# VHH binders against Protein DOG1-like 4 (DOGL4): the designs that were tried, part 79

Target 1, 232 residues: Protein DOG1-like 4 (DOGL4), of Arabidopsis thaliana (Mouse-ear cress) (q84jc2)
Amino acid sequence: MSKMRNLVEEKFLEFYESWVIQLELYLHQLLIAHNNNTMSETELRHLISKLTTHHKAYYTAKWAAIREDVLAFFGSVWLNPLENACSWLTGWKPSMVFRMVDRLRKSRVVLVEAQVKKLEELRVKTKFDEQKIEREMERYQVAMADRKMVELARLGCHVGGESVMVVEAAVRGLSMGLEKMVKAADCVRLKTLKGILDILTPPQCVEFLAAAATFQVQLRRWGNRRHYVTHS
Key: E = the ipSAE of ESMFold2; O = the ipSAE of OpenDDE; V2 = 0.75 times the mean of E and O plus 0.25 times the DockQ between their complexes.

## First folded at step 6 (VHH)

Design u88 (from q46 with G99P S100T F102I T106S S107T A108E D109E; framework vhh_6qgx_2)
Fold by ESMFold2-Fast, scan of step 6:
Structure u88 (fold): chain B 232 residues (1-232), chain A 124 residues (1-124)
Amino acid sequence: as target 1 above (232 residues)
Amino acid sequence: QVQLVESGGGLVQAGGSLRLSCAASGRTFSSYAMAWFRRAPGKEREFVAAISWSGGSTFYTDSVKGRFTISRDHAKNTVSLQMNSLRPEDTAVYYCAAPTEIYLPSTEEEYDYWGQGTRVTVSA
């Protein structure tokens, strides 16, 4: 239903705007902790927990929304065009976060050999899971093209009302397959995030989360400000 | 390509005020955090204050907290440092700095763009 889709988009837009505002507030707390080194380990762990819970809230809301209308997440109205252009299966590409991890090599507390080894193992596993999903998406696209072609050919040989049924079945199949694929990609994102946080010390987690949140916020502001700032 | 130009330095007596300004050119100023550093004679460069890319968060070293105020004007493409209740120990060359990243680096080596500096002398 088009009305249902409009409501899903409206509801998630409202959620996402509030979620981003709270992310920016958490980012400022992370930057204070990172730059001033004023927090105890207990305080750092509490801040990391707030960020983890915040990300979990995003995926809880997203998965509820994609069950109603997964197509809303392909070309999302709550994202600017730059954010949409940088999306991989409705979100950030999991392997990209290891670029943020590379910054930790410049921190005052250097990564120990055991951490480097575990991060490289996680990087390889993440890329493997990412490529597996990409292959599944390719198979899905081929299967969808084959179904549509066969349905179109058969529809040309049928009378009247069967065309409506065939179109509805194809759309339902598309949506169900995309929902499964988006959830699989989100699971890789969450596993990658948790894996990194499990390997890092609390100060390193703060530095990593600050870098990741900064990237999200920067990308949104670059897209939103592009029309305002004209340099000739 | 990127240039930062400081202004507003000078000689002032203890208890006085100065307003420093930094004008940025050659980059999208509003997308990046901006910071002020200072170097006193015979000392290392020290962080003074910073403002986030949004202007919503400000950071200060303890010795200037409550006396200095950092602000930015997106319309003028400037960041300013209002220095009140100046002390002789505030005597230094003040530098405007910007990173390539929008987050605030913890060390001066992570800042990529620096102004030439403006001298502030506070008489006893």
Scores: ipSAE 0.000, ipTM 0.114, lowest interface PAE 17.1, mean pLDDT 78

Design u89 (from q46 with G99D F102L L104F S107H; framework vhh_6qgx_2)
Fold by ESMFold2-Fast, scan of step 6:
Structure u89 (fold): chain B 232 residues (1-232), chain A 124 residues (1-124)
Amino acid sequence: as target 1 above (232 residues)
Amino acid sequence: QVQLVESGGGLVQAGGSLRLSCAASGRTFSSYAMAWFRRAPGKEREFVAAISWSGGSTFYTDSVKGRFTISRDHAKNTVSLQMNSLRPEDTAVYYCAADSELYFPTHADEYDYWGQGTRVTVSA
């Protein structure tokens, strides 16, 4: 049993590092677009599409990986301790994204009343979906404890080859339940991201995506300087 | 709110054709992406086809490409699945599904609304 021999973790680590490098390149393009008032709506929509596709690629790779080993995403080796500390069910907390939307209030392209109302409706819906998942996670923890207690009691009374099969079945059940919850959380993330992008104009989308990518990249850089963050 | 009702299922011989329809009731679904999934006896639900809200993008599972065609009618709030060159392996209950956006059209978890299903049986 060695973590260094977990191929899912090794493969996803290499994927994630490449994915972050590409995100930094897209962030550079977003910042150029934000500072260039001559870009057409078509050009801005194309850039927004590249970011959306990039995020889709992340979830495609993630869902393939969690099907093989969902536990790799709890305490992920491709994330530094700061990134892990800021995670909510293996990723960003959907409602936090509205803090980045708040930055748009300082933009020269002001949000119109209709956009503000739709964003508030989406914020409420997102918070509701988060709370639903948090309740499901709590119920999962209770069910997990019940199953483990039953299995431990049974193993104490009936040790043998049959015990191995029972433990394997229980572990598969736990992993499947956890995979379901992670996918549910990711669906809320994707729906929240799409909902925001559908409400915003292309220039506002660029500013929002630039803010989100900047935060993600900076959090990684701060965490990678762990010794300096601790002492400086 | 969106309520979906499927129709058009039935019994057909191998090599035959069927057209399935899914109608939204109560509200319009013009802003929703639509999909068809199927579940064969004793098997899990699998993706068949999907169409974007605009009708500009369509997706198919490899086993039905070239045989099945998904389309939508915005005026009637319907999505249809034209199934040609049917095989015994296509025997299943077919479900239509709707979502506000298709990030992963092949993933059932993406879809917020589901119909009750319509049965398709293909005889050898």
Scores: ipSAE 0.000, ipTM 0.125, lowest interface PAE 16.2, mean pLDDT 80

Design u90 (from q46 with L104V P105S S107Y A108P D109E; framework vhh_6qgx_2)
Fold by ESMFold2-Fast, scan of step 6:
Structure u90 (fold): chain B 232 residues (1-232), chain A 124 residues (1-124)
Amino acid sequence: as target 1 above (232 residues)
Amino acid sequence: QVQLVESGGGLVQAGGSLRLSCAASGRTFSSYAMAWFRRAPGKEREFVAAISWSGGSTFYTDSVKGRFTISRDHAKNTVSLQMNSLRPEDTAVYYCAAGSEFYVSTYPEEYDYWGQGTRVTVSA
């Protein structure tokens, strides 16, 4: 266990709590905009830009933290158990947002055929990108098992203080591999988000972002209000 | 009850052609994306081709691009796969699948309805 691991968790917890509060404030603005027929396209684009900047700020902070301790993002202390259970490689599964777009289309808004075609193209590309990352993760897990087996066998034959150095080197290698995969997954998330927003009109973008933020906020609230057994 | 039934499989020599058809019964799939997947002996299901609900968008795995053509007929409630320039590595059981409305997928788990499969054997 590293002292740096506790520091990274503490700092990101502080960041994330503030980030979620700001997301809730943006969600309030999105819901008002969605029902306001007097807001100009320029005003809607400005609000959409605030949300995209907010999400980019999350990934900037995350990537800085991952560089120091990527393992903190597997079973994160700043997420409740329900949020962690719904995670795919430390975040939302990119292709799942298309289910949300599909629900919005069926609710009250009509997407034109050209938008449906572009969304289908983006969905297929997103699934291909996910598949590549899942294969890399599978290869990583196999390599991790092989590396651990070899290292355990070697340590069984070695006596002395050299075992500590060898374990530290192996852990650094594992962390670098995980960092690469998490960043690749996050790049797919950002490309998928940007792609959807590029296809949708500003009012549709507001509706999509409001739905996404509502789901994220509600998932956190559902998980936080779960009953726990306490030692009395 | 919902059923997808594939037909058109068989034995063909390398360089030959086959046309697979999938007929849907029990409901219409006019608002559904449809796809073809295949499974070679000892392997998992892999994506081959997909077509959007309108028929306006088609998608193919790289190994079949330019050789295979997917199409649909809403009036007949069918989807077809025209396979040209067949290769021995195309040998597999081919499955028809219907997924969620409007959006195609390359992943089998995203499809709700599946056919029983039709066998395609390509000899060298």
Scores: ipSAE 0.000, ipTM 0.131, lowest interface PAE 17.1, mean pLDDT 80

Design u91 (from q46 with G99R S100D F102L T106Y S107T A108E D109S; framework vhh_6qgx_2)
Fold by ESMFold2-Fast, scan of step 6:
Structure u91 (fold): chain B 232 residues (1-232), chain A 124 residues (1-124)
Amino acid sequence: as target 1 above (232 residues)
Amino acid sequence: QVQLVESGGGLVQAGGSLRLSCAASGRTFSSYAMAWFRRAPGKEREFVAAISWSGGSTFYTDSVKGRFTISRDHAKNTVSLQMNSLRPEDTAVYYCAARDELYLPYTESEYDYWGQGTRVTVSA
């Protein structure tokens, strides 16, 4: 039996499709700015601001949706299987963006020593925050196998009544724990993104944002192409 | 509109502990990042600690790392600062601050709402 989308999933699917279309338009603008080198610093800062606002809009919508149904973000219906396979706690892995930054070392707009030092410090802090969240996820998964949870599952299989309300409370607690972890991961993502943009010059910010958007758009395209080819 | 009220300040001897609390009222507290700043007599206000609205990310100034712990209670709409191994240099008025996101936790000007402050005095 096919699962009907709930209201949260339907609303976020519509939001996400529109958000990705706008990201593709911004990527086009970033690539033009990067390749032509004719834009003023004011024009570059305006473009960077549009991308920053766009990412803020995503997290605003995501956090509203997660308050209603955090599980919608695990194995999301608005993501293809490849996108879902590449997710770390419902989004990109924070340390991954430093690989995008590494491309700047090969660019015409090279990083100065002070920037390299600050980016390395940020990378270390990001990796530390990421590992802290990974340890919390491990504890969460271990807690799922706790004797009390196993006993609650057993009771739910046999007789209702008293066990129904206890199981519902436990499931609510599990959802709240996941919401906390997802929001923690998103805060690390936002901190990392803002930190990188604060260290880089406007041309370097454009190059970084173009690399990040290119990866996101291509991952979606590759996953969708595979799905379409399979059903051809 | 968000209003912040600090409590828990007082006099304590060096090596002692204090727990500061900040109660938020007005708009929904759970969507805001929270921070503690302090101002010592004759000095500028400085960052102490910050916590994301989820509680999953915390930030500390180097001088308090390992001694202070920031936490929040969503059910009570409070943020707390547990201060251990207090030093005379920690003597200050402590301020609770709130903002809508946790991009720049160290930057005072990024915080939209501020409390009136609670005084902490650490005697030698």
Scores: ipSAE 0.000, ipTM 0.100, lowest interface PAE 19.1, mean pLDDT 80

Design u92 (from q46 with S100Q P105T T106E A108P D109S; framework vhh_6qgx_2; at its last look DockQ between E and O 0.01; V2 from the best seeds 0.00; counts 0 for: pae O 7.7 > 2, placed apart)
Fold by ESMFold2-Fast, scan of step 6:
Formats: sequence, C-alpha cells, structure tokens
Structure u92 (fold): chain B 232 residues (1-232), chain A 124 residues (1-124)
Amino acid sequence: as target 1 above (232 residues)
Amino acid sequence: QVQLVESGGGLVQAGGSLRLSCAASGRTFSSYAMAWFRRAPGKEREFVAAISWSGGSTFYTDSVKGRFTISRDHAKNTVSLQMNSLRPEDTAVYYCAAGQEFYLTESPSEYDYWGQGTRVTVSA
C-alpha cells in the first residue's frame, strides 16, 4: 500500500528536486534568448550547451541509481502521479518531441526544406527504435511468466531459507534485464535529442528546448495542483 | 591509443588558398564532433571551425565565415578545412580536435583528443 523509500529513492529525490529547479532557471534564460534578436551565435550555443549538459547530468545520475535499484524508476516517488502516468519506460516517449518540432513551423524562423527532410528521417528512425524496445519489453514480460519463474514463485511462498535466496537471485537477474532496457530507452532519448539539435539552427534549438522545458515544468505543476477536498 | 594527424600546412600569399586535412586513427570517430583550432605565436588557442558528429551541422568563428569550409569523411575518419581568401592574420599553427560533446561550441574543454598541429604562414 504505502511505498517505502530506500536510500536510492531518497538520494534521487533530492537530486531531482534540485535538477528541476535548475531546469526552470535555464527555461527563463531560454525564454529571454528567444525574445532577444541581439544575442550572438556563440552566446546562443553556450546556452544550448548548458541545457544539453544539464540533461546529460540527469542521465548520469539516473544510470548510477538504476544500477542500484532499477525498480525505483517504475512509479518514481520524485514524480507526481500525472508525471508517472505519462511515462514510457521510465521517461518521456522519444517520438513525442517531434510534435514540439512541428510547432516551429509557426515561429518567426521557419524550417527550410532540407531540415524538414532530415527531421522526417529522424522521426522514422526514432519510431523504429521505440518499436524495437517495446518488442524487447514484451519478450522480458513473457520470460517472467516462463515455467521456471512460476516454479520459483511457488518456492518463494515457503519459508525455506535456500529457496528464498534462489528466488531473490532470480529477481536480481530480472532487474539487470530491466536496467539494460531502461538504458536502451534512454539512449534513444539522447540520440533523438542530439539529432534534433544537430538539424536545427541555434535560434530554433532555443525555441525547441524552451518548448520542451515548458511542457515538462507545466506537467509537473498540473499534477502537483491536483487536490482532494478533505476536512475534519 | 588514439591519434590525430594534421597535414596540408605551408606558406601561401595573401588571397591564396590551402586545404588542411586531419586523419584519425586508433578508434572510430563516427560519433565524435571534430574541430579546428589555431594558435598564433605568443597567443592562446583560438577556435576556428567545428563539424558535428553527423556532418550536418557546422560552426565557424566570425573572422573565417564565408572564407573557410569544414567537411568530414566518415569512411576515412578524416576532417578537412578548406581555407580561401587567406589573410596574414590567419598565420598560425592549426590543430585538429575530436570530442563527444552533445552540442558544438568553441570551448577547447569539449574536445578530448588533439593533434600536434600543422603550420600555416600567410605572407603579405
């Protein structure tokens, strides 16, 4: 019923809260840059680099944490229920960001034909990579229902010392499989982000990153403002 | 071990052209960004040009825009810098660099591997 917080969950909760605060600060800088036509290319590139470094820091911390407890990322305590409901394999769905890219067509800086073609190629590749991971997850779920796992589950219902240890070892093996799949999904996320930023101009990158950060921050605020009317 | 080797440097008159090449060995650099930096005698290293991991994005310092073109050949693990309309101010030792950073900037700290340099002298 109630979810216990282990050391990994508590440490990552502290990290994530600080990471989101810094994301909001970067979002303010992105919005200022988006409305400022006097900022140099070098200045815009430094701002974009701060955002990409910030996202890399998130995945560095996440991969360290999932090495210790990957299950903490399925129904994370540092995310509200709305954020958790919107998750695809412990994070954002890579193909979703192309909807934010489509918004750039309405901006003052329009996408040129060559960029549209490259973005479509990247979108197709991203969808393919997503489907491959979904197929791997299905195989994993089927393996969990394998006859050997069913037999181990039966043994785990008995207080038998060695039998309990065998079940715990099997569960740890399954957790390592989940860790690999989560890292694979994160690699698709990072490759998709890197690919989009490579195709876009620096002003378009600022607009894209501002849109993505705005959505992430607003989703958190919407979920946090959900309330129940309770009174003594 | 990873090694970057520059070539193509030399003496040229103002208004002339040179093409620098950098060959990467030891490890495949298909995921690496590649860049050119230069250092004039008695000065610190200055950014010149960079090309992304895909080859689809480039970045140039203002003083070389329209005159220099950076390109790469993933199959050969090479990056090239075509230098046109050369000026005496372009006189420097030119260094090739490679790094795995996410986004192209002029920061030397983003590049993990460096060549030993090739000298370019532009006479008046």
Scores: ipSAE 0.647, ipTM 0.854, lowest interface PAE 1.2, mean pLDDT 85
Fold by OpenDDE, look of step 7:
Structure u92 (fold): chain B 232 residues (1-232), chain A 124 residues (1-124)
Amino acid sequence: as target 1 above (232 residues)
Amino acid sequence: QVQLVESGGGLVQAGGSLRLSCAASGRTFSSYAMAWFRRAPGKEREFVAAISWSGGSTFYTDSVKGRFTISRDHAKNTVSLQMNSLRPEDTAVYYCAAGQEFYLTESPSEYDYWGQGTRVTVSA
């Protein structure tokens, strides 16, 4: 059933398509930088900054959109089913990035002991923050299934002015809760990313960002191969 | 859509060397794993070599191990196949292919884009 897209979905779809295209361009630059040992530290840092700015732009747009309709991000129409299936609270799970770091460690990236220690500390912190959010989500789900929600559903069956007001108020409350959780999750994502980039050297950052971007792009491509997604 | 164009094929004597090159069009080349396939006369297309997006991982068919080397240049959007110690059985049309990173596979069906091929002939 082709779900009619609302205005928020349409706008964000357009934004996201453009954002992904730009990400691919940056990915290309990252890979060039990674393979080119002649780039200066300043140049690398500049490239890293461009990527971080790009990611920040995504969240800025996202947060603006979720204020209008947070529900649009639960079942994002701009993502394919695979991307959605891999989503945790409307985005990537923060702790997953450490797998990328681990992959780097197993490759040609040499981390010093101090970096390893800091990364482990960050991992622990990230996991803790994730768990905290998950507990909040559980609480939210319980609240949705509680007696109040049942009563709300019953009221919703009665077409009347007062009932409609109650339902609208309840939906607004629920949406606000979801928005809060999504923002919290995004904050953990951003903090985790920043933390990793602060620990890694510029060359390592470039490699990490390249890996992350590749993963995202590949996930999208792979999902599109398996599932027909129309983004018109 | 990614376009792939192979070059570097030709006639070479047994024991000789050739370097094939594949030029990719488009801005998304860097997101693909690249591979070389070949088709000998009267035979099916077979896998030769593959390289990951980063170039950090390579995979070869057994018959070319130690003789062929696959590499890629992101700046130039190219993938290359250095072929040394060539044998008559290496005679084939060589194809460049682009596929998803998650599956460095020998299966042609997993590759999305293909070149037109370049002919390599190894004389006895």
Scores: ipSAE 0.014, ipTM 0.322, lowest interface PAE 7.7, mean pLDDT 87
Fold by ESMFold2, look of step 7:
Structure u92 (fold): chain B 232 residues (1-232), chain A 124 residues (1-124)
Amino acid sequence: as target 1 above (232 residues)
Amino acid sequence: QVQLVESGGGLVQAGGSLRLSCAASGRTFSSYAMAWFRRAPGKEREFVAAISWSGGSTFYTDSVKGRFTISRDHAKNTVSLQMNSLRPEDTAVYYCAAGQEFYLTESPSEYDYWGQGTRVTVSA
């Protein structure tokens, strides 16, 4: 009984498995585009648009699921333990994506000074937005602890209709706060992604998206192999 | 909702210049990518140019590259198309379009809002 899943978790697990398979297919197309230096700007833009649409679809599905059960996204059943350990507020940490950009700069991606300046401005803005969210999350953590202390005190008392209503209201309030914070974090993720793609040229965008997809796929494969071996 | 109104169309001689303008109304104009499309008589609507939400990235169809320039003015909520070295084959109804897609493409399906168009005629 230790791994029972509610309906939200089962539905999103099915969605996520399909979504990752499609991401892997797009990764293959990105790698072909990277190796094929004869693709037109129009062809590159269409491929990049497929990837951005795919990522937007993930958030559309996630936000619908969060409305039903935000707690499912903290320690998600559709992610392996390694993926969960790398999560920051239910997803990738926005500021960490700039390390991937930095790695690409050191390999074969040459950025002009105008691009470097714009990326640094975006990095600063992204970090500022992250810190704002982290401060709000700490505030919610304190509020959650206060509500748990009140509830612990009530465990030694008889409960009535008023007590049940107060507990239900507290749980709903906590969930609403978490949903708002998760969506705010996702908005920073989307704004950061959109900003990076606006600064990079189409060939640079293909390299960036390939690196990002590779990291996500590899994190899943590495975590699944270790988990399988450890538990078998 | 976003409303788009084009202006600046007219008759011009080959080799001449014309500047189209598109006024946008509605909330969040600064979050939309903007584009120009055109439709010549008997032809399908074709992509001309696009500009990103920030104005930092532009994209042009090959036949107008180097001759047309797209720009936007966030203070006036307008997007413009400066058309130089005009040719008779540039004759078309020009449409302004807006969309919320993350990345600029030439596909009309990426754009949700459309103006009614302004006619450009280039005489030989």
Scores: ipSAE 0.282, ipTM 0.700, lowest interface PAE 4.3, mean pLDDT 84
ESMFold2 (binder alone), look of step 7: mean pLDDT 82; pTM 0.849

Design u93 (framework vhh_6qgx_2)
Fold by ESMFold2-Fast, scan of step 6:
Structure u93 (fold): chain B 232 residues (1-232), chain A 122 residues (1-122)
Amino acid sequence: as target 1 above (232 residues)
Amino acid sequence: QVQLVESGGGLVQAGGSLRLSCAASGRTFSSYAMAWFRRAPGKEREFVAAISWSGGSTFYTDSVKGRFTISRDHAKNTVSLQMNSLRPEDTAVYYCAAGSEFYLPLSEYDYWGQGTRVTVSA
């Protein structure tokens, strides 16, 4: 109760809790599919489609929420401290997903040479897009320390209708800039996810999605188990 | 060095119950997923049930869902499989396995026990 949740935080917390419960149910289906050698390609494709639709629903809800309050996603109340510590620009870091793909290369499931080549091309492109966003974020952070922002901060120390309006306009501008960067990062995430799924066969997609969902669910459980432990 | 030892197998009549236990030694499995696999005579090993490291997630093959319950005891480093309403088709050697993740196929589990025999008479 030391921090009040705003309306956007309350709505997204309710959404996210339901979304994670459904993710765990889909993970259960992915595990069954992964251990069932008789499941048809059509059945596997339907399961993969459910997962991709589920992730699209997350980004639909997120983009509606960030339009209202993007700062709610920096230090999210619906994420535990471990989940927040592992985030990159309000979500998973796109290039890190290729570590999960690397496990498929070490399994007895054979990735053909053409798939390996396409995955490497996608990895390079994803890293490039990621670095571009990181440079934009660095420029944003530098702009926060420039002389105009320092001047606006000084004005904010003098309570008056006109100075309040100037500071409020600047804060709105900063929020719009963050919204644009978060959406750009989410676009890279969605493009990377789709790219991987387009390259992999349906059984390989199931293994990849199971790995990704398991990591997300386990990270949440590790953090929730430690949530009430105070650290220096 | 990690060892898994299964116990609780035996002969039981159809409709009966058995509780299998797997004891881990050498190191605690607090970060490992645990699973049960079985091998029927003349067949390959198949997945039966899995439990996450926290015990918060459980997964079952369709043929045992509602009849078998997997559980774990972190203090004792044990995983158990409660088998109810046993059928002749459940006759197999049951193996305990430990892996980094519960979604792993049989081939990717890191540690295996030697198995415990379950025979269900018609």
Scores: ipSAE 0.000, ipTM 0.161, lowest interface PAE 14.9, mean pLDDT 80

Design u94 (framework vhh_6qgx_2)
Fold by ESMFold2-Fast, scan of step 6:
Structure u94 (fold): chain B 232 residues (1-232), chain A 121 residues (1-121)
Amino acid sequence: as target 1 above (232 residues)
Amino acid sequence: QVQLVESGGGLVQAGGSLRLSCAASGRTFSSYAMAWFRRAPGKEREFVAAISWSGGSTFYTDSVKGRFTISRDHAKNTVSLQMNSLRPEDTAVYYCAAGSELYLPYEYDYWGQGTRVTVSA
């Protein structure tokens, strides 16, 4: 595939590659911190803050980019096919991170009863918010199949400036709807991440962030290996 | 098999410049990401700069950003590190590394033997 990239895609590709490289460096620091018992609480909080800032930088760049071209995030050129196949509304599915939390519980991480209860409350709330967005997706799909939209698609088959303008206006409306939905999903992602970090102690936060970063980096690695074989 | 050989190290005064080069031999390395790491005496290797396989993306550690520039030449199978405004704390042995992905420092597949850079005050 020799797809020509627009300016938004080129800028975000450059940003994302640098962002992932920095994530890998932070993962290295998280793994050292997790295996080292000499790091102070202040040092752990500083490292957690770096990761939090790094994720906020991603969403700042993403929201600027989707304002220009939200469709660039559906089938993204900076993601390999496996990463794209695993996307839920242009990113990770919020409830999936609780699988990592469950793994940490089973790994003999010392979680007090109060933390377990708060994590379960957060899981329920996250699933509710996720389902609300999924209902909006269903409504969006129904709108796409609406008779009016089908009629506009037919009109767009005619070669003429007026027909082209009507189709462009409809596409713009659909893009704005997608932008709002993607931002809503990203807000659930950020609230879920913040919620987990607020419940966990600094050493537990380091372990959680290391697990999350490892999964993200490994998914990219697995997909890139397959992509190079397939895309040759 | 990819073999990496660094060159360009030496002694330079603070504020000076050096250009390090890494030559790859053996199999094609055009599909590999390339990076520079350094190690001062008695310390662990630290990341300096990286460049993607396409050359389209570069990343730098904060302490060298704006002073160092990484580049690659696919025709010559080389990656270079232009080091400007050198400081005494840049004194280290510099290593070239290659990997299919810019994963983690300890997961790079191929490493050179290093080239020594000494920056006098």
Scores: ipSAE 0.000, ipTM 0.169, lowest interface PAE 16.8, mean pLDDT 79

Design u95 (framework vhh_6qgx_2)
Fold by ESMFold2-Fast, scan of step 6:
Structure u95 (fold): chain B 232 residues (1-232), chain A 123 residues (1-123)
Amino acid sequence: as target 1 above (232 residues)
Amino acid sequence: QVQLVESGGGLVQAGGSLRLSCAASGRTFSSYAMAWFRRAPGKEREFVAAISWSGGSTFYTDSVKGRFTISRDHAKNTVSLQMNSLRPEDTAVYYCAAGSEFYLPTESEYDYWGQGTRVTVSA
């Protein structure tokens, strides 16, 4: 394993650090909006739009990066070990956001029956989509152990032009498979986020987004402070 | 029946400008995201730009940022792409697409597509 960062890793590390700083600034705005009864619906929708655009910027940059090097997203250098340990196919597990939604049922802003029904339908669909992707990942892992892949690994232990070319082609094929699965997972994430925001009112959207951003920011802070914690 | 019709394509010299327009009929897309994709000769279709249902958020592929501007007119059910400082590499068939409210830079997220309009940028 090389400890040297490649160009994709360096570029995405720089992007991600800036992206998280901006997320923290948006979180501050969401918390102010949540505690402020003076903001109009138009102002709330504008803030929600800024957050959705920010998440889109992440996936746009990510998909460009995984086209070049999808493996950079498995055990990412821009994430701390805790963030990496909590990752599901290079990101958050889509169904976990419904825990944020469940918090809204206990707030002053009560969900109406029609919203509860649509959220439950979305939850079921999201879990189904997750299971489909998990089955694809299992098939991928099994394929890694087939006879052809084992033979290619053996050839990779020798120096030779033909062997090197064959191994490189096989690795490229495996990377394309991973890219497809990561994009599928990201599509489930974005569809789940969109679905929730489509069902919720603007004040509920602000509360939901604030809860989600708070969790993401806190998870990063907890992991970044790991080196100050004693195991005694 | 829903139909998207592109217009404004043509031949232009490098450094020139073109404005593409997409008119939607059969349905109002005021609650839907709109996007432009392009396909260069011998290449796959790629994302160019997208705009949210409200028009408050836009997305661009890196190669066109600062040169292209996407906009929409809800009253006319149209989306436009203003293309400035055109390069030979921008030569492609440009497609208008309409999809879900969440404007993803992915073909599979758009349910309605136009037939395309050809843009040729000469060196």
Scores: ipSAE 0.000, ipTM 0.142, lowest interface PAE 16.1, mean pLDDT 80

